# Designs tried in a protein design chat: VH-VL binders against Probable inactive ribonuclease-like protein 13 (RNASE13). Part 31

Target 1, 136 residues: Probable inactive ribonuclease-like protein 13 (RNASE13), of Homo sapiens (Human) (q5gan3)
Amino acid sequence: MDIKMQIGSRNFYTLSIDYPRVNYPKGFRGYCNGLMSYMRGKMQNSDCPKIHYVIHAPWKAIQKFCKYSDSFCENYNEYCTLTQDSLPITVCSLSHQQPPTSCYYNSTLTNQKLYLLCSRKYEADPIGIAGLYSGI
Below, E stands for the ipSAE of ESMFold2; O stands for the ipSAE of OpenDDE; V2 stands for 0.75 times the mean of E and O plus 0.25 times the DockQ between their complexes.

## First folded at step 20 (VH-VL; framework fv_recibokibart)

Design p21 (from w3 with light chain D94S; at its last look DockQ between E and O 0.12; V2 from the best seeds 0.00; counts 0 for: pae E 9.2 > 2, placed apart)
Fold by ESMFold2, look of step 20:
Structure p21 (fold): chain C 136 residues (1-136), chain A 122 residues (1-122), chain B 108 residues (1-108)
Amino acid sequence: as target 1 above (136 residues)
Amino acid sequence: QVQLVQSGAEVKKPGASVKVSCKASGYTFDSYDMHWAKQAPGQGLEWIGEINPKGGYDNYNQKFQGRVTMTRDTSISTAYMELSRLRSDDTAVYYCARDLGWRSGWYEFDYWGQGTLVTVSS
Amino acid sequence: QIVLTQSPGTLSLSPGERATLSCRASQSVDSDYLHWYQQKPGQAPRLWIYGASNRATGIPDRFSGSGSGTDFTLTISRLEPEDFATYYCQQYGSYPLTFGQGTKLEIK
């Protein structure tokens, strides 16, 4: 995720929050392939990001984590916080077994803590995800 | 059942504005983008724009930029399209349509409103 | 902007005949994002074919879609009286979204 993030909760909410998680619709080849295609269209960006995270928790709960942000993430020039609890997340990862230009994604549903990016400007609202807590 | 019910026909004078509503039922309103299309009498379909009800993101066809505003009220599952500075060539049926987006993977419009006739006459 | 040109503008045929409707794009469109809608007078459009070749729920198997790149086709193998309507192709491959001008299928 080393691209300039668009400021504001609007895009983060639209692209990274899906609660409750939508079930696979008819004819869908996986949650992430559709999502990543939609994201490319909305962001007007033809790149195939290596990874994208979707949180399946209520927006109000996610906002609350940023109210108590406790560190500054220099790589993103924003405050960040490690979520107190593990959250249900879909991880969309670019497939290693196909050419990167195919933009084919694997979907993995997991329950993990993550680092939220919290706006310096807008009452600490969440504006992005810096990564998952891996313990590595 | 999924339904999109639009507001009734409108007759307006040139220079006025009109606000067409599209009330959704039978699905989670915030989960799907809403699109609007114009069909002038005896003519084909023209895309006006879209709104994302969850985040409020909108995107308009350049042809309508500056005269169209799309909004929504999530508490009543209703999308709105407002067209200002009406001209005689704005006389048309206006449709709302639900975009299945990434949830289907094909971005097809699976349900449409019944249409709202807007007539602009002097 | 991707212009979709449908041909013919009007197709006059009898029930039982085969119909072939063409949609040409001014630039390549990923077939996943090329869709067809049917519209009858006084009614809203209805989703008919999505992703170039997939029939929407409840659409009879006499309808088939095909094509890629710039050339797409909707075929009706054996026309029924209920099939006479206007058909629009539509692309979602790039903004702005565009529709073809329509092909009107009418009874000869």
Scores: ipSAE 0.007, ipTM 0.621, lowest interface PAE 9.2, mean pLDDT 84
Fold by OpenDDE, look of step 20:
Structure p21 (fold): chain C 136 residues (1-136), chain A 122 residues (1-122), chain B 108 residues (1-108)
Amino acid sequence: as target 1 above (136 residues)
Amino acid sequence: QVQLVQSGAEVKKPGASVKVSCKASGYTFDSYDMHWAKQAPGQGLEWIGEINPKGGYDNYNQKFQGRVTMTRDTSISTAYMELSRLRSDDTAVYYCARDLGWRSGWYEFDYWGQGTLVTVSS
Amino acid sequence: QIVLTQSPGTLSLSPGERATLSCRASQSVDSDYLHWYQQKPGQAPRLWIYGASNRATGIPDRFSGSGSGTDFTLTISRLEPEDFATYYCQQYGSYPLTFGQGTKLEIK
């Protein structure tokens, strides 16, 4: 695996993996508001992402899904795979109500299968989430 | 302004351990990876390893693996490098360095600590 | 690991002269991940060139970097007294990260 793939995987781990799920202090703005503030700080970007997914599972448990990729996702220019198992995730969605000073997010905790982006076709690492599985 | 301030010089005996600290200020500590490098007297730079804020995807030079432990205390914006089972050839100046990372796309070390001299002698 | 070999080990020149420092990699390194640092005695290294050819903030335009693949070069068009130091190349293209052994630029 080349350095760019490793970096992609590391960034994914940093931005989209939270295990065990962090608990913010009482009175905090909420999980997603905290998480997204952290993320935005890291990115040094003032933009408010519309949606962000956070996985609450051990990294090794997530890596196994990229051992084999189902197909190449052209719209992402990466290999992708559907996780065999549902994973606990938090979905951070940008709220309609935005204060002038920060990005406000709604938090949804759920268990769903994910479409993972993988660094390569075989023996790959996760590098992103393409979306949630909505089927049965 | 960004600053990395390292702990003072250390004198240790062979077999002992040393823990060097690197206190960061002027930026969000939890947003950047921290690297450590070794420079023996009159020699070049040697990469020891790196730690990221979440403690995942830490990477070590195999040469130091098993003897080096890198940690972070985010509450005080401080990174630590501990080197155990010290020997004479561990005598060197040790540096911490901030990894600008994917923010720039180049992954250059844009800020360095002032260095910590560790002397190992019987 | 990727071995970076710098040449020459020592370069003795006078102010006003042109300096050419070489960094050769044992295998190909992406230009985006080849960097140069300057170090003076008793001081920490300082970022000098990043991505093979980009000057860090505050670096004068007499410095330039070039190269790709396995061959990289740092050039100083007209040496100033403050330019005499040791220069290290460094690669972030593969773990473990590695530095060249350095080129000491000294005044003749």
Scores: ipSAE 0.467, ipTM 0.852, lowest interface PAE 1.2, mean pLDDT 93
ESMFold2 (binder alone), look of step 20: mean pLDDT 94; pTM 0.961

Design p22 (from j3 with light chain D94S; at its last look DockQ between E and O 0.54; V2 from the best seeds 0.00; counts 0 for: pae E 6.6 > 2)
Fold by OpenDDE, look of step 20:
Structure p22 (fold): chain C 136 residues (1-136), chain A 122 residues (1-122), chain B 108 residues (1-108)
Amino acid sequence: as target 1 above (136 residues)
Amino acid sequence: QVQLVQSGAEVKKPGASVKVSCKASGYTFDSYDMHWAKQAPGQGLEWIGEINPKGGYDNYNQKFQGRVTMTRDTSISTAYMELSRLRSDDTAVYYCARNLGWRSGWYEFDYWGQGTLVTVSS
Amino acid sequence: QIVLTQSPGTLSLSPGERATLSCRASQSVDSDYLHWYQQKPGQAPRLWIYGASNRATGIPDRFSGSGSGTDFTLTISRLEPEDFATYYCQQYGSYPLTFGQGTKLEIK
């Protein structure tokens, strides 16, 4: 695995994997608002991403899905695969109401199959989430 | 109980390197970011940088960029800060401090190490 | 970077008096990301106020924090002998993280 893919995997693990679920301290402002603020800060990006997914499952379990990728997703320029199992996730969606100084998000807990982006075709690591499986 | 225990005082010559350790206990190490701060004698606090135990984004103060290296060993819940090309103005007490970051929503430094004195002298 | 300027540099007061410490930011800081720390000689800093107005665990109610935007204040309603220390404000609104230069609260 090249350095770029390794960094991608590490960033994905950091920003999109939270296992086990953390207990929030008193005064916690919200899972998604906190996560997205943290992410934006670290990325030094002022833009408000429209959506972000967080997986609440062991990393090793998630890695197994990228042992074999289904196809090459041209729109992401990465290999991608559909998880065989539903995974507990938090969906962070940008709210329609935005203050001028920050990005506000709605948080949704659900169990869904995911389209994962994989670092290569075989024996790969997850590097992103392309979206949720809609059942179609 | 949460504890951050740092390595002992160091005396170094100019041009040398120093590596300070910070061992965490009493909490899940990889759930918190570890930050480092510098406090010169009789001076205020200066942020050096942060390390994510998961190996994601690490950020450094540009003032120390190129001379500081932060690492972690999650197997022993220990963070390291190495400062190279030491000079006299590097003489200071260095602190590690944990930060829950996005998990708190506040990003406060709720626990600090006891500090490590690094003296750089000819 | 965001520069935090604390005032006064030194505050000399007697036990029982009211103390007001100021922290001014060079640019707006979200209140959630402005914190105060207390430090005594030979000791590490301790979290005192987080999110501009929330007392850390174990902090007496004589301490209070307030402010928003660029102006923040730490207030001690009735000084106790153990309150004399240096207080630092700190922001996590932007990288690099920065501290104020500190206000030393000393006994008159």
Scores: ipSAE 0.022, ipTM 0.671, lowest interface PAE 3.9, mean pLDDT 90
Fold by ESMFold2, look of step 20:
Structure p22 (fold): chain C 136 residues (1-136), chain A 122 residues (1-122), chain B 108 residues (1-108)
Amino acid sequence: as target 1 above (136 residues)
Amino acid sequence: QVQLVQSGAEVKKPGASVKVSCKASGYTFDSYDMHWAKQAPGQGLEWIGEINPKGGYDNYNQKFQGRVTMTRDTSISTAYMELSRLRSDDTAVYYCARNLGWRSGWYEFDYWGQGTLVTVSS
Amino acid sequence: QIVLTQSPGTLSLSPGERATLSCRASQSVDSDYLHWYQQKPGQAPRLWIYGASNRATGIPDRFSGSGSGTDFTLTISRLEPEDFATYYCQQYGSYPLTFGQGTKLEIK
């Protein structure tokens, strides 16, 4: 995860939670291209992030996972937790065929457990996603 | 039926502040960003800024940074724009407009308020 | 910021004629994020064309939009009396959001 893209609780909800998941509008260039353009605009950043995750579950359910964080993630200087349940997630990944003047993203819908970053504050709100559970 | 109803016209002196309201109905208020635009007499439209009602994230045109504050009260589905240290060139009609952002796929302003005339008399 | 320059500033035509309104951007704009609005005196702007070429709900098919990159066009195939208004293009491809200065379409 790009450290420059680390997002606080307010931005995390706006950029990483979409419940219920919206349908693609006619003429739309895929779920992730719209979202990633919006994100870059909101963060005033023209870099192309390599990956971004969107969770399709109610915010309150996601908040509850952070109440029992058991681990500290040194790379992010925040607590983190593995979700107890698999969640519907869209993975936005940067296309390797990117033109030099723009970012282009592939969208993959999956159902997986993930590692949430949880604020060190008393509220322990979710503030980011460290990655997906890659069990086999 | 989507409606955005703005507060009535205001007359202010230079140096004062004005707070314009925009009450939304007919849709889920928290699902849309609210934007504000200025139109001075005989002039075109100028974007002032936006607020995300759910998280409270705001973003302002640099021209207005430091003088504008956007807020909302989600319990009554109402957005507010406050402009301080008013000058005579702030005389304009101010519009609210909603935007679904990437969820519509287009970032268009599909519904606008009726406008609020703010007159700043020296 | 992206400057949108509309031409002509004023277009004087008669009902029945074809109108062509131009919007040129100072930098490339993804056509999905280029929109057109109509505004009549005393009224709020109304969404007219979105994503460069899609007509908003209820907009007559005599209106069409086209373009990509830096050059965008709104065309009215046969002007009706109700079409005389000011038209603005607007971009959301980069902050700050910007509008063109408008083209006033007036009756000759």
Scores: ipSAE 0.018, ipTM 0.657, lowest interface PAE 6.6, mean pLDDT 83
ESMFold2 (binder alone), look of step 20: mean pLDDT 95; pTM 0.962

Design p23 (from j3 with heavy chain L100E; at its last look DockQ between E and O 0.04; V2 from the best seeds 0.00; counts 0 for: pae O 5.9 > 2, placed apart)
Fold by OpenDDE, look of step 20:
Structure p23 (fold): chain C 136 residues (1-136), chain A 122 residues (1-122), chain B 108 residues (1-108)
Amino acid sequence: as target 1 above (136 residues)
Amino acid sequence: QVQLVQSGAEVKKPGASVKVSCKASGYTFDSYDMHWAKQAPGQGLEWIGEINPKGGYDNYNQKFQGRVTMTRDTSISTAYMELSRLRSDDTAVYYCARNEGWRSGWYEFDYWGQGTLVTVSS
Amino acid sequence: QIVLTQSPGTLSLSPGERATLSCRASQSVDSDYLHWYQQKPGQAPRLWIYGASNRATGIPDRFSGSGSGTDFTLTISRLEPEDFATYYCQQYGDYPLTFGQGTKLEIK
C-alpha cells in the first residue's frame, strides 16, 4: 500500500473517527471543544477550522464504504462515495463567539449519510469527509 | 520538556515473556505515534512496530509478529511492548521513540527513550 | 522491504577533515521520509537530519544532508571531536520501517 495513502487514512481515523464516542468529564469545555483542541494541537495549527465532522462507528465498517467508490471529486482529486447507511456523527461548528485564547465550537450529534473521500487505490480507504448528505 | 522514560533492565529465561514500559511526559500523549526499536549488542537498529495512542492503527514488523504485543494506557501516558517466547537472540536494548507523524509531515523519530536492556539467558 | 545500505561501514578520519557518509536504498524513497540519527556508545539514538536535508534542532551547520531517489548523503564539512559516533539512516517510505546498518565514524 502506498504509504502516503496510508498516512491519509490513519490521519483521517485519528481526527475524524471516535468509536465509541468519548465522554469528557463534567466541567470540560465540551465534546467539540475538547476534540478540536486535540486536533489543533496535533496539527500545530492556530487557525480555527470552521467545521469538523466526527464519525462514531467502527473503522472497519467505514472502510467498507470506500470499496465501491466510483465517483471522482475534482476539488479533492480523490474518489468520493456516499455512505449507504446513515452514521452517527458529531458536527463541530465554529461559534461566532470566540475567546482570544481558544476556538469555541457548537456540538451537534446527528445521524446522516456522508460523502466520504476515498483514496485512489485498488483497496480504497477513507481519507476525509467532503460533506453531509442533504437527504433530497 | 519532552521525555520518554522506560522501565528498568530485565533478565529473563528462554521461553518467558517481558513487558517494557515507556512513560511519556512534556507533551500530549495522544498526538504522537509511539514506535519501538531493537538494538542487539554491537548491532544496528531494527524497527519492531508502532502504535497510535488513539488505537486507530498499529503496525508490526513481520519478523516479530506473533510474539510482540504493543499496548497503551493513555490515562498515564504510557506505552508498553511485550515480547513473548523469548530466546537468546532477543537479548538487546529496546527503545521507544516518538514520531512526529501528522504534526511535522516528515515522520521522524524526534525523541527516544533511554532504552531498556533485556537479557535472555539460561 | 526497503533495504538501506550505508557505506562505508567504518570511516576513520581526523578532526578537521571532511566526512561523507552514504545511504543507498534498494528502492526509491521520498526525500521527506529519509532521516539520519547519531548514536554514541551507551546512549539512545538522536535525530540528526530529517527529510534528507534538514538539520534537527541544535545540530551544527557543519552537518548537511542531501540526496533523492535511492542515494542519500550525510556530510560533515569539518569534523569536531564530538562528531565521532555511529550514524544511521532510516526510511519511512514503506513498511516495515528500516534502518541502515550504520556507519561508524571513528577518530584516526
Scores: ipSAE 0.017, ipTM 0.685, lowest interface PAE 5.9, mean pLDDT 90
Fold by ESMFold2, look of step 20:
Structure p23 (fold): chain C 136 residues (1-136), chain A 122 residues (1-122), chain B 108 residues (1-108)
Amino acid sequence: as target 1 above (136 residues)
Amino acid sequence: QVQLVQSGAEVKKPGASVKVSCKASGYTFDSYDMHWAKQAPGQGLEWIGEINPKGGYDNYNQKFQGRVTMTRDTSISTAYMELSRLRSDDTAVYYCARNEGWRSGWYEFDYWGQGTLVTVSS
Amino acid sequence: QIVLTQSPGTLSLSPGERATLSCRASQSVDSDYLHWYQQKPGQAPRLWIYGASNRATGIPDRFSGSGSGTDFTLTISRLEPEDFATYYCQQYGDYPLTFGQGTKLEIK
C-alpha cells in the first residue's frame, strides 16, 4: 500500500490495527490476502500494494507514542516517532512467486519498533506507518 | 437476535430516484460493513456496493458508479442506498446484507434484510 | 471482474437422491472467500456454506462444500424436501463482489 493512501486516523485504525490479533480456524490462509483485497476495494484501484503493516497492540498504547513526537517527516508532511517498544506486527508483502496480476500476499509475524506517522491535526493521533526500524 | 429490516416497496417513474433504508438491530451497528445487492425478477444476485457505518466510506460496483449513493445514520442504526436516474432495468428487489469485513476472514454475508421491491414503470 | 458460472442451471431430482452443484470461477479464488447461499421463492438469501467448506450455523451435515482454485462444488448427500431451492455461489476474492447465476434444484 502507498503510505499516502493510508494517511488519516480512521483509515489507519481500520486497516492497520488488529488487537487482539484475530484467531482464524485451522486451515485458513488468507489473513493478508483478505485484508489487501478489502484495502484495494476501499481505495478503488487495480494496483497491488507492495507492503502493508498491521499492529497487534491496544489503540491507546499506540496513541501514546505520538504524544512525544519531535521529528518531522518531510516526505509525508507529518510528524513521526520511533516507537519506544517493539510491537507485534504482521507484515503483508506482495508475493513474487505468483503471477503479478494475482495480488497474492505473504504474511510474516514479527516484533519490531516502527516509525509511526502522527497527525498534525487529529490530536496527534497515529495516521500511518512510515516503516520498520532496522537499526541493530 | 440480529435483524435487518428494510423499507417498503416503491413504484417510481423513469428518471426518478429511490432511497431504500435498512434498519439494523441486535448487534453493534458500527462493527459491520453494510452491503447492497440487486435481484431483478427471476434473475440472480448482483452486488451494488458497500459502506462502512463507522467511517461512512463507500465502495461501489462500477456498473452503478455515478447513480448510487450509500449513507448511514449511526444514531438510529440505519443504512441507506439511493439510486438515481432510474430506468426500467432497475426494477428489482434490493437487499441489504452485513459482514464483519476483513476481520471475519471469510467476508461472508451472514444476515440479510427481507428485500425491498422497486418497480420502475412508465 | 471474476465471473462465477454455475452448472447445471436447473437440476431436477427426487428426495433421497444425491445432488452435486458446480461453481466455476474465471480466475483463481482463495477458497476462504468462496461462499454459498440458499434462496427460496419470496425470501432473502441465507448463508449456507462459507470459506468453501464450512457449514453456517444450523445447516445439516448432509451439505458439504469443497473445491479450490477455479472449481467449487456443493454436495447434498441425501435430498430432503426442504432442500429444493436455488443455490448461489459468491466470491470476495476481488472487487467487484460477484455471484454465480444460480442453480435451481427442483423436485422431479
Scores: ipSAE 0.040, ipTM 0.672, lowest interface PAE 5.6, mean pLDDT 83
ESMFold2 (binder alone), look of step 20: mean pLDDT 93; pTM 0.952

Design p24 (from j2 with light chain D94S; at its last fold request DockQ between E and O 0.26; V2 from the best seeds 0.00; counts 0 for: pae E 6.7 > 2)
Fold by OpenDDE, fold request of step 23:
Structure p24 (fold): chain C 136 residues (1-136), chain A 122 residues (1-122), chain B 108 residues (1-108)
Amino acid sequence: as target 1 above (136 residues)
Amino acid sequence: QVQLVQSGAEVKKPGASVKVSCKASGYTFDSYDMEWAKQAPGQGLEWIGEINPKGGYDNYNQKFQGRVTMTRDTSISTAYMELSRLRSDDTAVYYCARGLGWRSGWYEFDYWGQGTLVTVSS
Amino acid sequence: QIVLTQSPGTLSLSPGERATLSCRASQSVDSDYLHWYQQKPGQAPRLWIYGASNRATGIPDRFSGSGSGTDFTLTISRLEPEDFATYYCQQYGSYPLTFGQGTKLEIK
């Protein structure tokens, strides 16, 4: 695995895996707002993604999905695989942004299968999420 | 319960390196940043840096002029702080501490290791 | 960097008295990111107050924190013998993270 892929996987692990999920009290800033603001500061990234997914499962469990990818997601130019099981995830949807200071998100907790991006076809590491499985 | 157990005291000569370990237990190691602090004898606390156990970022206090290297071994829930090119003013107790960061919303250090005394002498 | 200046350096009081510890920042710090720690000789620091005004778990209500902007205060309404220690303020507003030089609360 090249350096770029290693960085991609590490960043994905850092940004999109949270286990166990933190539980903020009601009325707090919110899960997504807390996560995104923190990570943006720590990683010195002012971008405000429109959608951000966070998986609430052990990293090792997620890695198993990328042992083999039988699909290629052309839009991402990456190998991808559909998770066999539904996973608990938080969907962070951008509400509005005020760069470079803040990105404001709505948080939605759900359980769904997802299209996982893998670093290569065999024995790969997860590097991203292409989207959620709609059942269609 | 949450515990941070650090390695034992070290005695080093100037110019040498020291590597302090901090083993975490009682919580998910990967989910919290690990902070490091220095406390010289009879003096206050000084922030050294922090690591994200997942490897997404590491932030250093530039005051240490690149002499500090922080690493992690997630397989054993252990963080390391290595200080190289040791000098006399590096003599201090070094602490690791769990940084709650965004997980609390307040970014406080809620648990601390017992400290590791590093003595640098000729 | 943000410099935190604590005053006084040493505070000598007797049990039962009121203690007021000051922490002044060289620039504004969000109150959510200003914390206090207690440290006794030979021990590691312990989280005491977080977010300027929130007591950590197990901290008696005789302790209170207040302040905003550049001025923060830790108050002990009625000192107990176990309260005599060194208190440090700390900011997480910007890098590098910094601590105050500490206020040593000693028994008169």
Scores: ipSAE 0.818, ipTM 0.935, lowest interface PAE 0.6, mean pLDDT 94
Fold by ESMFold2, look of step 20:
Structure p24 (fold): chain C 136 residues (1-136), chain A 122 residues (1-122), chain B 108 residues (1-108)
Amino acid sequence: as target 1 above (136 residues)
Amino acid sequence: QVQLVQSGAEVKKPGASVKVSCKASGYTFDSYDMEWAKQAPGQGLEWIGEINPKGGYDNYNQKFQGRVTMTRDTSISTAYMELSRLRSDDTAVYYCARGLGWRSGWYEFDYWGQGTLVTVSS
Amino acid sequence: QIVLTQSPGTLSLSPGERATLSCRASQSVDSDYLHWYQQKPGQAPRLWIYGASNRATGIPDRFSGSGSGTDFTLTISRLEPEDFATYYCQQYGSYPLTFGQGTKLEIK
């Protein structure tokens, strides 16, 4: 479904890991608008992705979660794992408050566990995020 | 002040390789892609490829795939473009330029190196 | 790949005249990813107009850009002696990134 999240480990690191989190000057149109414009250019994708996640933690810590992959996520044809810890993340979500001719995104900082996609059963590097854990 | 300073001119024989460096200053090197372009004498500009210094993502114009390698050393804010199996039609000025950068809010090739002349002759 | 065709190849005008440079794309280009550069002999290109219509920092307001889809223009309302150079359009929203062949703006 979210096949656009299926990228190589280097591309996932480029688009979904930002540690420490960069701060833009006040008046800039938001963290997510810059990122999503960059992503569209890199993926040669003219549509506006509905949601994208950025993790604000060291890459090596994130890599360790995939060493304990414990499920196969059939929707993504990849193994996946729920992170052991909550992580600081930015959620980029497509805004409906802007003209439909633009990709405008809201940025939300949160701390949550998330499902990582882990490439190839034996290689175990993170390649995407399937979603946030919404425990009850 | 943003500056991109390239290595000096090179003269090479056909079949050799050349490695051009591009040292960046005045900005956060990892925040922007580094682009490379070719301009043959009296000709227009041709995109060679790019590298993202943060993740090492690279993308090459198909015309140069198999002969070009782009690398970087983030500790000295320097990007490299290596072109192998040189031919006489590789004689050109090679430019580096700062590319797309979402971490800074910029979206364009806003700064260029001074160019490096590579001459391929027997 | 997207081919950018600039016209005319050479434009000979005098200072004080109005110049209009054309860039035509073989496929639609999102205007946010269409840019213009100025290059003088022996120098690197310089960003002039970005996103089809926005002047780069320090570029005089006599320069304006417009267009969408496949047709883009760069207009100089009153030519100054320093404006005579080659101008390239460029797109970077679709790989491979491509440049037009250039329009040389010459003093007559």
Scores: ipSAE 0.095, ipTM 0.655, lowest interface PAE 5.1, mean pLDDT 82
ESMFold2 (binder alone), look of step 20: mean pLDDT 92; pTM 0.948
OpenDDE, look of step 20: ipSAE 0.013; ipTM 0.639
ESMFold2, look of step 21: ipSAE 0.026; ipTM 0.638
ESMFold2 (binder alone), look of step 21: mean pLDDT 92; pTM 0.944
OpenDDE, look of step 21: ipSAE 0.000; ipTM 0.629
ESMFold2, fold request of step 23: ipSAE 0.027, 0.006, 0.013; ipTM 0.634, 0.602, 0.620
ESMFold2 (binder alone), fold request of step 23: mean pLDDT 92, 92, 92; pTM 0.941, 0.942, 0.942
OpenDDE, fold request of step 23: ipSAE 0.788, 0.673; ipTM 0.929, 0.911

